# VH-VL binders against q58766: the designs that were tried, part 23

Target 1, 244 residues: q58766
Amino acid sequence: MIIMYAIGIGDNKEEVLKAYEKLKEEGIEVELIDNPKLLVDKLLDGEIDGAVRGSLSSSKVILYLRERIGKFYRASILKNPFTNGIFLLSPVGIDDISEDKNERIKDKIRIIEFASNFLKNYNIKAKVAVLSGGRLGDLGRNKVVDETIYEAEEIVEHFKGNVDIIHNGILIEEYLKDGYNIIIAVDGITGNLIFRCLGLICKIPGYGAVILSDKNVNFIDTSRNANWERYYNAIKFLIGGDFG
Key: E = the ipSAE of ESMFold2; O = the ipSAE of OpenDDE; V2 = 0.75 times the mean of E and O plus 0.25 times the DockQ between their complexes.

## First folded at step 5 (VH-VL)

Design s59 (framework fv_dargistotug; at its last look DockQ between E and O 0.01; V2 from the best seeds 0.00; counts 0 for: pae E 15.9 > 2, placed apart)
Fold by ESMFold2, look of step 6:
Structure s59 (fold): chain C 244 residues (1-244), chain A 118 residues (1-118), chain B 106 residues (1-106)
Amino acid sequence: as target 1 above (244 residues)
Amino acid sequence: QVQLVQSGSELKKPGASVKVSCKASGYTFTSYGMNWVRQAPGQGLEWMGWINTKTGNPTYAQGFTGRFVFSLDTSVSTAYLQISSLKAEDTAVYYCARHFDWGYFDYWGQGTLVTVSS
Amino acid sequence: DIQLTQSPSFLSASVGDRVTITCRASQGISRYLAWYQQKPGKAPKLLIYDASTLQSGVPSRFSGSGSGTEFTLTISSLQPEDFATYYCQQLYSYPTFGGGTKVEIK
């Protein structure tokens, strides 16, 4: 049976087509699909082995994917600027995580479990860092910040002894220097902002966003306005975890 | 309003060529692909292929990979179908049709009758 | 390729009648089916896409249903402007059209 991948094609067609032609030159079978629901259906029905959203509308594709597989989270795959590895940043969808405090802690626990399993499939040992809104020395200064610190400590305690996990406040730069490869943001908004700053402003290389769920979904979410290299790299990642 | 206006009917002899035009208005031409569909007299609809209007890259259906050429002039928002070495069985109405957002054909040209007669 | 078989090929009906047209696919196509209306001397018009979604400006008397291999176009109360030929089309793979169903005045 032929292994087949697909890239969604909507706006930004020139960059998607350039990625398509490069992959074709390398002998990689890729279908261009301009129907958001068809892209998802072919992936979930097994007609294609992996899919990249490409330049299709996020609201159409992601909403339909959620209808088909239920609750899921997204993690951005970024190159670690201090090491030779990658890290997952999650949540990165602004609505991926519950607004309710109790459910939000459960969401983060599920994200850690799914992200750890994702890295295991690539033979990478998970090293988890949970962010909060301040330094540990900031306790008592701000009620909202205090709550994020307590929340992070509760999550770490849940996994203590079972997962390589730490919370030392807001210091994402120190976590990345120390090789932590799963970074748990305070919420979807903060995760999205971190991604936009690192990936879109500072141009840290990225490989798109994977789907974290209890279903094995071989799907990369990409920016509608990405250059061809991001679409190309997303497919290469789906095929074999290509980090180059 | 979205409109696709095709060139007028053609009467040709076998072995000649014809070029059918399809001029688009009322939308951004390069944002939607363009399909070509054939309908022989008294027959149903037959998809011939489509062209990416941003890059000019065509895809032809099986059976249309030889004498049929899709092309564009994006400066005038126009798609073209050229048929060379015309045969009697090429007698048909030829339609252009725009991809709708998810690949369905939402707007069609009025059709161009090409008659091939000795 | 995927064959679409329409039935009936012809039907006669009166204004006000409820009309049903069937399209059967040679393999599963999920919901990726469209219906087009074509009047004599005119281009086809898209009526329904994704099996059941009405195109903008199409009267609500038109409806579509089905998934997989069996699909139905229904006109709940036939109007004088509805006498036409109707085609189904699949877009699950390489596009193909059904053979058409001509709706004639009884």
Scores: ipSAE 0.000, ipTM 0.471, lowest interface PAE 15.9, mean pLDDT 87
Fold by ESMFold2-Fast, scan of step 5:
Structure s59 (fold): chain C 244 residues (1-244), chain A 118 residues (1-118), chain B 106 residues (1-106)
Amino acid sequence: as target 1 above (244 residues)
Amino acid sequence: QVQLVQSGSELKKPGASVKVSCKASGYTFTSYGMNWVRQAPGQGLEWMGWINTKTGNPTYAQGFTGRFVFSLDTSVSTAYLQISSLKAEDTAVYYCARHFDWGYFDYWGQGTLVTVSS
Amino acid sequence: DIQLTQSPSFLSASVGDRVTITCRASQGISRYLAWYQQKPGKAPKLLIYDASTLQSGVPSRFSGSGSGTEFTLTISSLQPEDFATYYCQQLYSYPTFGGGTKVEIK
């Protein structure tokens, strides 16, 4: 059996081609696809085993994915600086989860289930940490913080016994030191800000954002204007090389 | 009282299949995952994998894919281990064990001896 | 896979002795280690989880310590019913067990 991977190529062609050449130097051949619908169709029809959006239009790729697979979530893949493994951070999009508390809890539960299944494909045991705005000892001091703590505790209660899961408040650095590899942010704004600080300011290596759904889709969403290393790292991750 | 009760011993020829059951009682079946652990005669414990009892999704340890299948019947609070194309190397006691909290095994079945000989 | 190495593989001790069993992990596993007791012909029984937390119903003579890569199980005053094989198990990644330590009473 032939195993195939593709990178979408639209704008930012120079950086996509640099990634392509670097992969080729290492004996890794990928298909370059310049049509958003074709990339999605080839992936979902099983003609390719995995795909990176590359520099194709995000809005068009996301539209075609939603038409084919329905509702999905996104998680950013980042290198854990303490363990050298990877972790997933979700939600990272404003539109990924509901603004309604009960629906948001259901969304986070689905994210955890889909993220756990995603990591299983790479023989990685899921270890889930749920963020809140404070610590358990802070209860009663601030209503908005309290609400995030109660939400996190409810999510933990849903999974304990079937999934390795913890809530230890706001302490993201402690979760990462202890090897937790699925980090659930309070909301999409918070998750996106954490991603931007870690990935864009602190320059922690990243591999793009995976699509999480009830259909197992081997797809990584990358920035249209990324440098070549982002596209290269995303393909290496899909293959299960350095971090799989 | 939490209890895991497994099916009785099996004697099989190479190439046959076997299905071991593990019936749970004394707790909410879907609140805890179920692990499978193998112990060959005179050897130590070897984790085979687990199944999430809420979703039915199995996870297999490396070396236990293909011939080994985990399944559930939630209506009777029972987990199953099926082994196909049995080999002499499959001779072992097979245990089910309840997954609790962060993945320690707090209750175990009594074990099912599967003997494969020609 | 994370490898767990137990030492000793076998020990013989008298009733009342202090017994120590060690478990070494091939990489850091934080506190995610459990200890099990298996008596001949029986299923294993959980003694200790999270490296040092005693399971309910387990006698206080059993204790666990350690973190990272080095862990110990201690029996402060060995009793006749403690004849058994003891296994460590990590849950930092997919579970693996140590090779076991057989404890025989002299």
Scores: ipSAE 0.585, ipTM 0.827, lowest interface PAE 2.2, mean pLDDT 89
Fold by OpenDDE, look of step 6:
Structure s59 (fold): chain C 244 residues (1-244), chain A 118 residues (1-118), chain B 106 residues (1-106)
Amino acid sequence: as target 1 above (244 residues)
Amino acid sequence: QVQLVQSGSELKKPGASVKVSCKASGYTFTSYGMNWVRQAPGQGLEWMGWINTKTGNPTYAQGFTGRFVFSLDTSVSTAYLQISSLKAEDTAVYYCARHFDWGYFDYWGQGTLVTVSS
Amino acid sequence: DIQLTQSPSFLSASVGDRVTITCRASQGISRYLAWYQQKPGKAPKLLIYDASTLQSGVPSRFSGSGSGTEFTLTISSLQPEDFATYYCQQLYSYPTFGGGTKVEIK
């Protein structure tokens, strides 16, 4: 059985086509799909084994995907600049988790669970680091920061004894140095900023955003304005976790 | 209804130890932090610190480190304040106060008078 | 630490009077301010939080206002049961209390 993959092609066609051609040069054939619904349907119906959103509309693809599989989270896959492994960053979208405190905590817990399972499928042991809004020593300096610290501690306590999980404040650099591979941001805005700084500015290799759900969906969410390398890497990730 | 009931008044000599209890009822004990506040006779309110009732992690205000220990017994929804090496200056009413979601003290214990006298 | 200065420390008023108590913070604390009422021999009672939100069960004659560094507690019409000591509290950082304002009967 031939494994088939697809890349969505909307705007930004030149970059998607560059990725397509590069993959073709490597003997990897992917289907280009310009219909958001068709991309999702082919994936979920088993006609293809994996899909990359490519440059298709996020609102159309993601909304339809939600209609088909229900609520899901996303995690950006980035290469750890210190260990050369990968780490998952979540949440990375402004609407990915609730603004309500209690619901937000539940969302983060679910993210950790799904992310851990995701990594397990790749034979990677989960090491979870929960970010807060400041150093631990900053406690008491700002109410908002204190709240993030408290929330992080609650999450750690929830997984105590079950998951390798840590909270050490805002020190993401230390988390990554120590090889933590699931980074939980304070919120979607924070996560998105981290992603943009590391991935888009510092050019840390990225592989798109994976779907975190109780369902196994080989879908990689990519930016419609990404360069060809991002689309290329997303397919390479789906094929076998070739991280360059 | 939410209630915080503290242990009774204490009379201690300098150098002794005291342990004040604060039993919570009417809500999920581990869902809210617990604060401790001191009030010397005729004086104002002074925040001593708080304890995370879920994690058990205490935070002490400046001036309340060392001799002051916050602890929990979640099985009976009770927070404790222990003061060791008591001094005359420790004479005060000690309150436990629930840490509401946004950090305000919405429910208080009735207070426990600790008198340190030779 | 953030210091809270209440004024006045004492005030005398009559039943029916409009009473205003001020709390000034040494730095900006946004709206992270609460007001408490304490009667002799009793625990403090939360009146206002987030500078202006009335705690459930508190009479509407109590109101709070302010943001940043200056805050006020107002009792629109003082009642006999309102003679007490009032404290402001900030929760922007580690909690601190004002020195208190004792409202006495004139």
Scores: ipSAE 0.018, ipTM 0.556, lowest interface PAE 6.2, mean pLDDT 92
ESMFold2 (binder alone), look of step 6: mean pLDDT 93; pTM 0.944

Design s60 (framework fv_dargistotug)
Fold by ESMFold2-Fast, scan of step 5:
Structure s60 (fold): chain C 244 residues (1-244), chain A 118 residues (1-118), chain B 106 residues (1-106)
Amino acid sequence: as target 1 above (244 residues)
Amino acid sequence: QVQLVQSGSELKKPGASVKVSCKASGYTFTSYGMNWVRQAPGQGLEWMGWINTKRGNPTYAQGFTGRFVFSLDTSVSTAYLQISSLKAEDTAVYYCARHYDWGYFDYWGQGTLVTVSS
Amino acid sequence: DIQLTQSPSFLSASVGDRVTITCRASQGISRYLAWYQQKPGKAPKLLIYAASTLQSGVPSRFSGSGSGTEFTLTISSLQPEDFATYYCQQLYSYPTFGGGTKVEIK
């Protein structure tokens, strides 16, 4: 077989090597690449069919990706503990979304569109939940919270009648119980913190963060300090969309 | 189990063409790519390129574009190397080698000596 | 192209000797290096891949080490059947081979 996948190897070498050996035991061949630019170039030039960042420098890989494909967003793929399906959590990159309110709203709209299209490729119906810092009943109590509520309501109104979309405040646990599978965080810092709590502390199974873009990119971003199972799961997801 | 069997030695005059065959057995031919490597008399190994056995797309190393053509006949599990307009410097043993696990050449043909002389 | 330089190009050794061959790459190639053995009139045989992984069926007296730009093939106790030419190969980009190291009987 000449279908080729790669895992980046920088720090955390033992865990990357464990993932490599486990994939090899199952007949899945992967290339280990220790150069961030080479990983990106091989993927985008079509020399490999898919890539996982692995333990390479995030800032360098992301920089080279932006140079080649332009603007993109990331969404973490996590198993929903209530429904046993998957959900996407976005944004999860600190540089993925604008600090300007109006541009941030446009970024979140693009994320929802790209994430919905991504799920369609796996025959999953998109159900979108937009997080804010409070409930509608809290409106008027705190300006920062109010701004997040107004932003979420504007996004919902944009998609009204075209997408299954809801805003019900900060209640992420209720969204997941109801089967929502695209969860839009307030910002990239918030999304990344939610991911770290669910994926790294609570050990909810995950498949890495996919690139959301108008270009076709078979790339999954992973934590530099992940255990081997996360690198392994990311490759398995890229190959077959296997989500258990 | 796995075997790569190449065609016999060839003696050619400058300007002629030659076609070397490499017949695979003991595995699914289209599951692994095929590399071509040459070795001039008394010299080292030189990678010429490879061919994707499922899609049929060849990739040539720099210096092997133009006169060199990689092709396949999947119905008989055979890869071919054709060299046109032969020159004396083409005199070499030509090897086919199976592309295993993305780059390692795990099985090799026995080699085909091509001699180009007047 | 990535250039591989082998050292020495030739060595004489006796049965039972420890033999060391080096391969230097013109740029970093991580662990994307293989070693091949070629006996006169025969095709090359894969010995080691991924710098240090021994191919199935290859005797344990063969070992590989290194990463980045400097790699070593070691034969811990040379046997009569080990007299051959050894080649390193990089797989980091389009494959290239080192110039070879001929191991001859003393």
Scores: ipSAE 0.000, ipTM 0.390, lowest interface PAE 19.8, mean pLDDT 85

Design s61 (framework fv_vulinacimab)
Fold by ESMFold2-Fast, scan of step 5:
Structure s61 (fold): chain C 244 residues (1-244), chain A 121 residues (1-121), chain B 112 residues (1-112)
Amino acid sequence: as target 1 above (244 residues)
Amino acid sequence: QVQLVQSGGGLVQPGGSLRLSCAASGFTFSNYAMSWVRQAPGKGLEWVSGISYSGGSTHYADSVKGRFTISRDNSKNTVNLQMNSLRAEDTAVYYCAKDLRWGYSYGMDVWGQGTLVTVSS
Amino acid sequence: DVVMTQSPLSLPVTLGQPASISCRSSQSLLHSRGYNYLDWYVQKPGQSPQLLIYLGSDRASGVPDRISGSGSGTDFTLRISRVEAEDVGVYYCMQALQTPFTFGQGTKLEIK
């Protein structure tokens, strides 16, 4: 049986084609698909083993995925510059978690569960850090920041003893230095901005955003305006989790 | 006068359902986690379930998971335990208890008076 | 599940003498944030349980200085420096690190 991967091609054609040629040079079979529904259907029907969104419309691909597999979350896969391992950053989409406080906490709990299971598939021990807008010593200074601190503490209490989990406020650089590999952002806006700064401005190697769900789906979401290395790295990750 | 007042106990047949309620007064209910703890006649304490201050996080003992549901209504200052598919071994005095902080696990400092649940044919 | 083991299970004590209760957990209760998630409770005859100690050694409001908690990791002790008549009851340790939270078997303290 032939192992097949696909990259969606819509806009940004030159960069997608560069990734395609590099993969082909290495003997990796990749199909270019220009239709969002066809990409999703081929993946979920088992006609291909893994898919990268590439430069296809995000809204259309995500819509078709939700119709087929239901609710899911996304986490960006980035290389940790301090440890040379990977870490997951979530949420990273504007609609990945609820605006309702109670449901947002439930969403973050499910993200942590699915992210931990995802890392287990690669024999990586989960180490979870939950971000807030301040530090515990800042309580009482700002109501909005306080709410993020209480939410982070609630999530830590849910998992402590079962998962290696910590909350130490806004100190993302300290979490990464200490080897935490699942970073939970305050919300989708903050997660997306962190991703864009690290991945698109600072050029930290990344592998795209993986789907987090109770279904096993080999799909990575990529920026439509990414350079060819992002598409290439996403396919390489799907094949064998190439981190180094 | 911080207090928890319980209701909803009684005699029920195996396989039946019962809903326990715990009404809080004298403190800001929505800031604190709540738990249910039970004690079978002549036996020790068993932690049954917990719910965080917002209701976003819940946990259950393996003996009740899938049968019991903990919930809270912060507008009414109540925590509830819905008990389904009751068994003889669920016979116990059930206590609701308030945690010291927003997450359950920092010590249960205020306890209700207890509600007797008897499951008998 | 985390197993909590208390000793002794029965503790007769003379008024004014010290008393100690041991609690052992099947795994460490020390979290990476520096807290030991262990509570001590007393249940006096005919009453609801009362919190005595939380986070291993912090006294609950209204608990006298003669009652103290100590220990870390897997071994914990509740000590009463001078036992009074009102201390009669069943004492329980509880781990609150890992759900489901679990109690020890209980130690019945009686005046002899």
Scores: ipSAE 0.353, ipTM 0.720, lowest interface PAE 4.2, mean pLDDT 89

Design s62 (framework fv_vulinacimab)
Fold by ESMFold2-Fast, scan of step 5:
Structure s62 (fold): chain C 244 residues (1-244), chain A 119 residues (1-119), chain B 112 residues (1-112)
Amino acid sequence: as target 1 above (244 residues)
Amino acid sequence: QVQLVQSGGGLVQPGGSLRLSCAASGFTFSDYAMSWVRQAPGKGLEWVSGISGSGWSTHYADSVKGRFTISRDNSKNTVNLQMNSLRAEDTAVYYCAKGRLYWGYFDYWGQGTLVTVSS
Amino acid sequence: DVVMTQSPLSLPVTLGQPASISCRSSQSLLHSSRYNYLDWYVQKPGQSPQLLIYLGSNRASGVPDRISGSGSGTDFTLRISRVEAEDVGVYYCMQGLQTPYTFGQGTKLEIK
């Protein structure tokens, strides 16, 4: 069967075209699509096997995707600098989780379930770390930090004994050193800022943000301002390329 | 300062229902998981059910699964245990217990409520 | 389910002497979080249970230093360095690693 992939092209055309040309050089043909709804429609209607947002407007693509498939979450796929494996960072979209405390806990539980299933497709054992704003020993010092700690502990309790899951506060560097590969940020803003620091400033290799949902959606969200390597890596990931 | 005050319980025939309640005070109720632990006459402790602080996650011992329902009302600081299809072997003193965060160890216990299932 | 086994089940002891209770789990209680999810409780006659030790070795508030918990993985010990009259009661270990949480059978500590 013919396997087809597409990259959205809007702004940042030169970088998208560089990725396109590099993929063609390697024998990988992709379609360039300049319309947000068309990209989503072709993917969901089965006309293409996978899609990368590319440089199309995030709000236009993501809102339309949400209209078509309902609720979903995003997780950035990044290379772990300590282990050379990959890890998922979620949430990374501002709209992905609820502002309501109880619904936010439910959202994070669903993210963990979907992310674990995603890694299973690659024969990767899920190891989950839940971030909070402080350490357990800091309880009682700051109400906002305390809320993040209580939330993280409730999530751990939900999965305890069935999933390899840990909450050790704010210590993201220790989680990564210990090989945790699903990192749950406090919220979408925090997750996106962590991504931007690691991916865009520190230049840790990344593969874009995968869609986590109860539907099979072979879609990767990318930063609109990305260099060509990010678009290239996203397509290679969808094809089942090397993480190396 | 922390108090767990239990109510409900009593004598019921096999197949009947009872609802136990536990009223909490002295701590931020919604931050802590709550559990029910029972003790049959002259026997040891058996964990029955637990509910997370938000109420989103519930867990049950296999002996009560499908018959008992744990719930909580964070606006009233109460945790409840609805017991249906009661059996003679459910006869026990039932304790509500406060977890510390979500690790599950029980730092405070209610006074206990006797449930007798007998014809 | 995780099975918790205590020994001895009956522990007569002379005042002022040490006492020791063993608790064994059917699987490791050492979680990836590096905590041992093992707690100890005492139930005095006519009273509700009360927490003594949590997460393997931490004393609960108000618990005297003559009472200590130790162990890791599958083998745990509660030790009372010198037994006092107030220590009479039934002692239980509990695993909190996974639901259903399970208790040991209980150890009845009594003065001879």
Scores: ipSAE 0.106, ipTM 0.632, lowest interface PAE 6.3, mean pLDDT 88

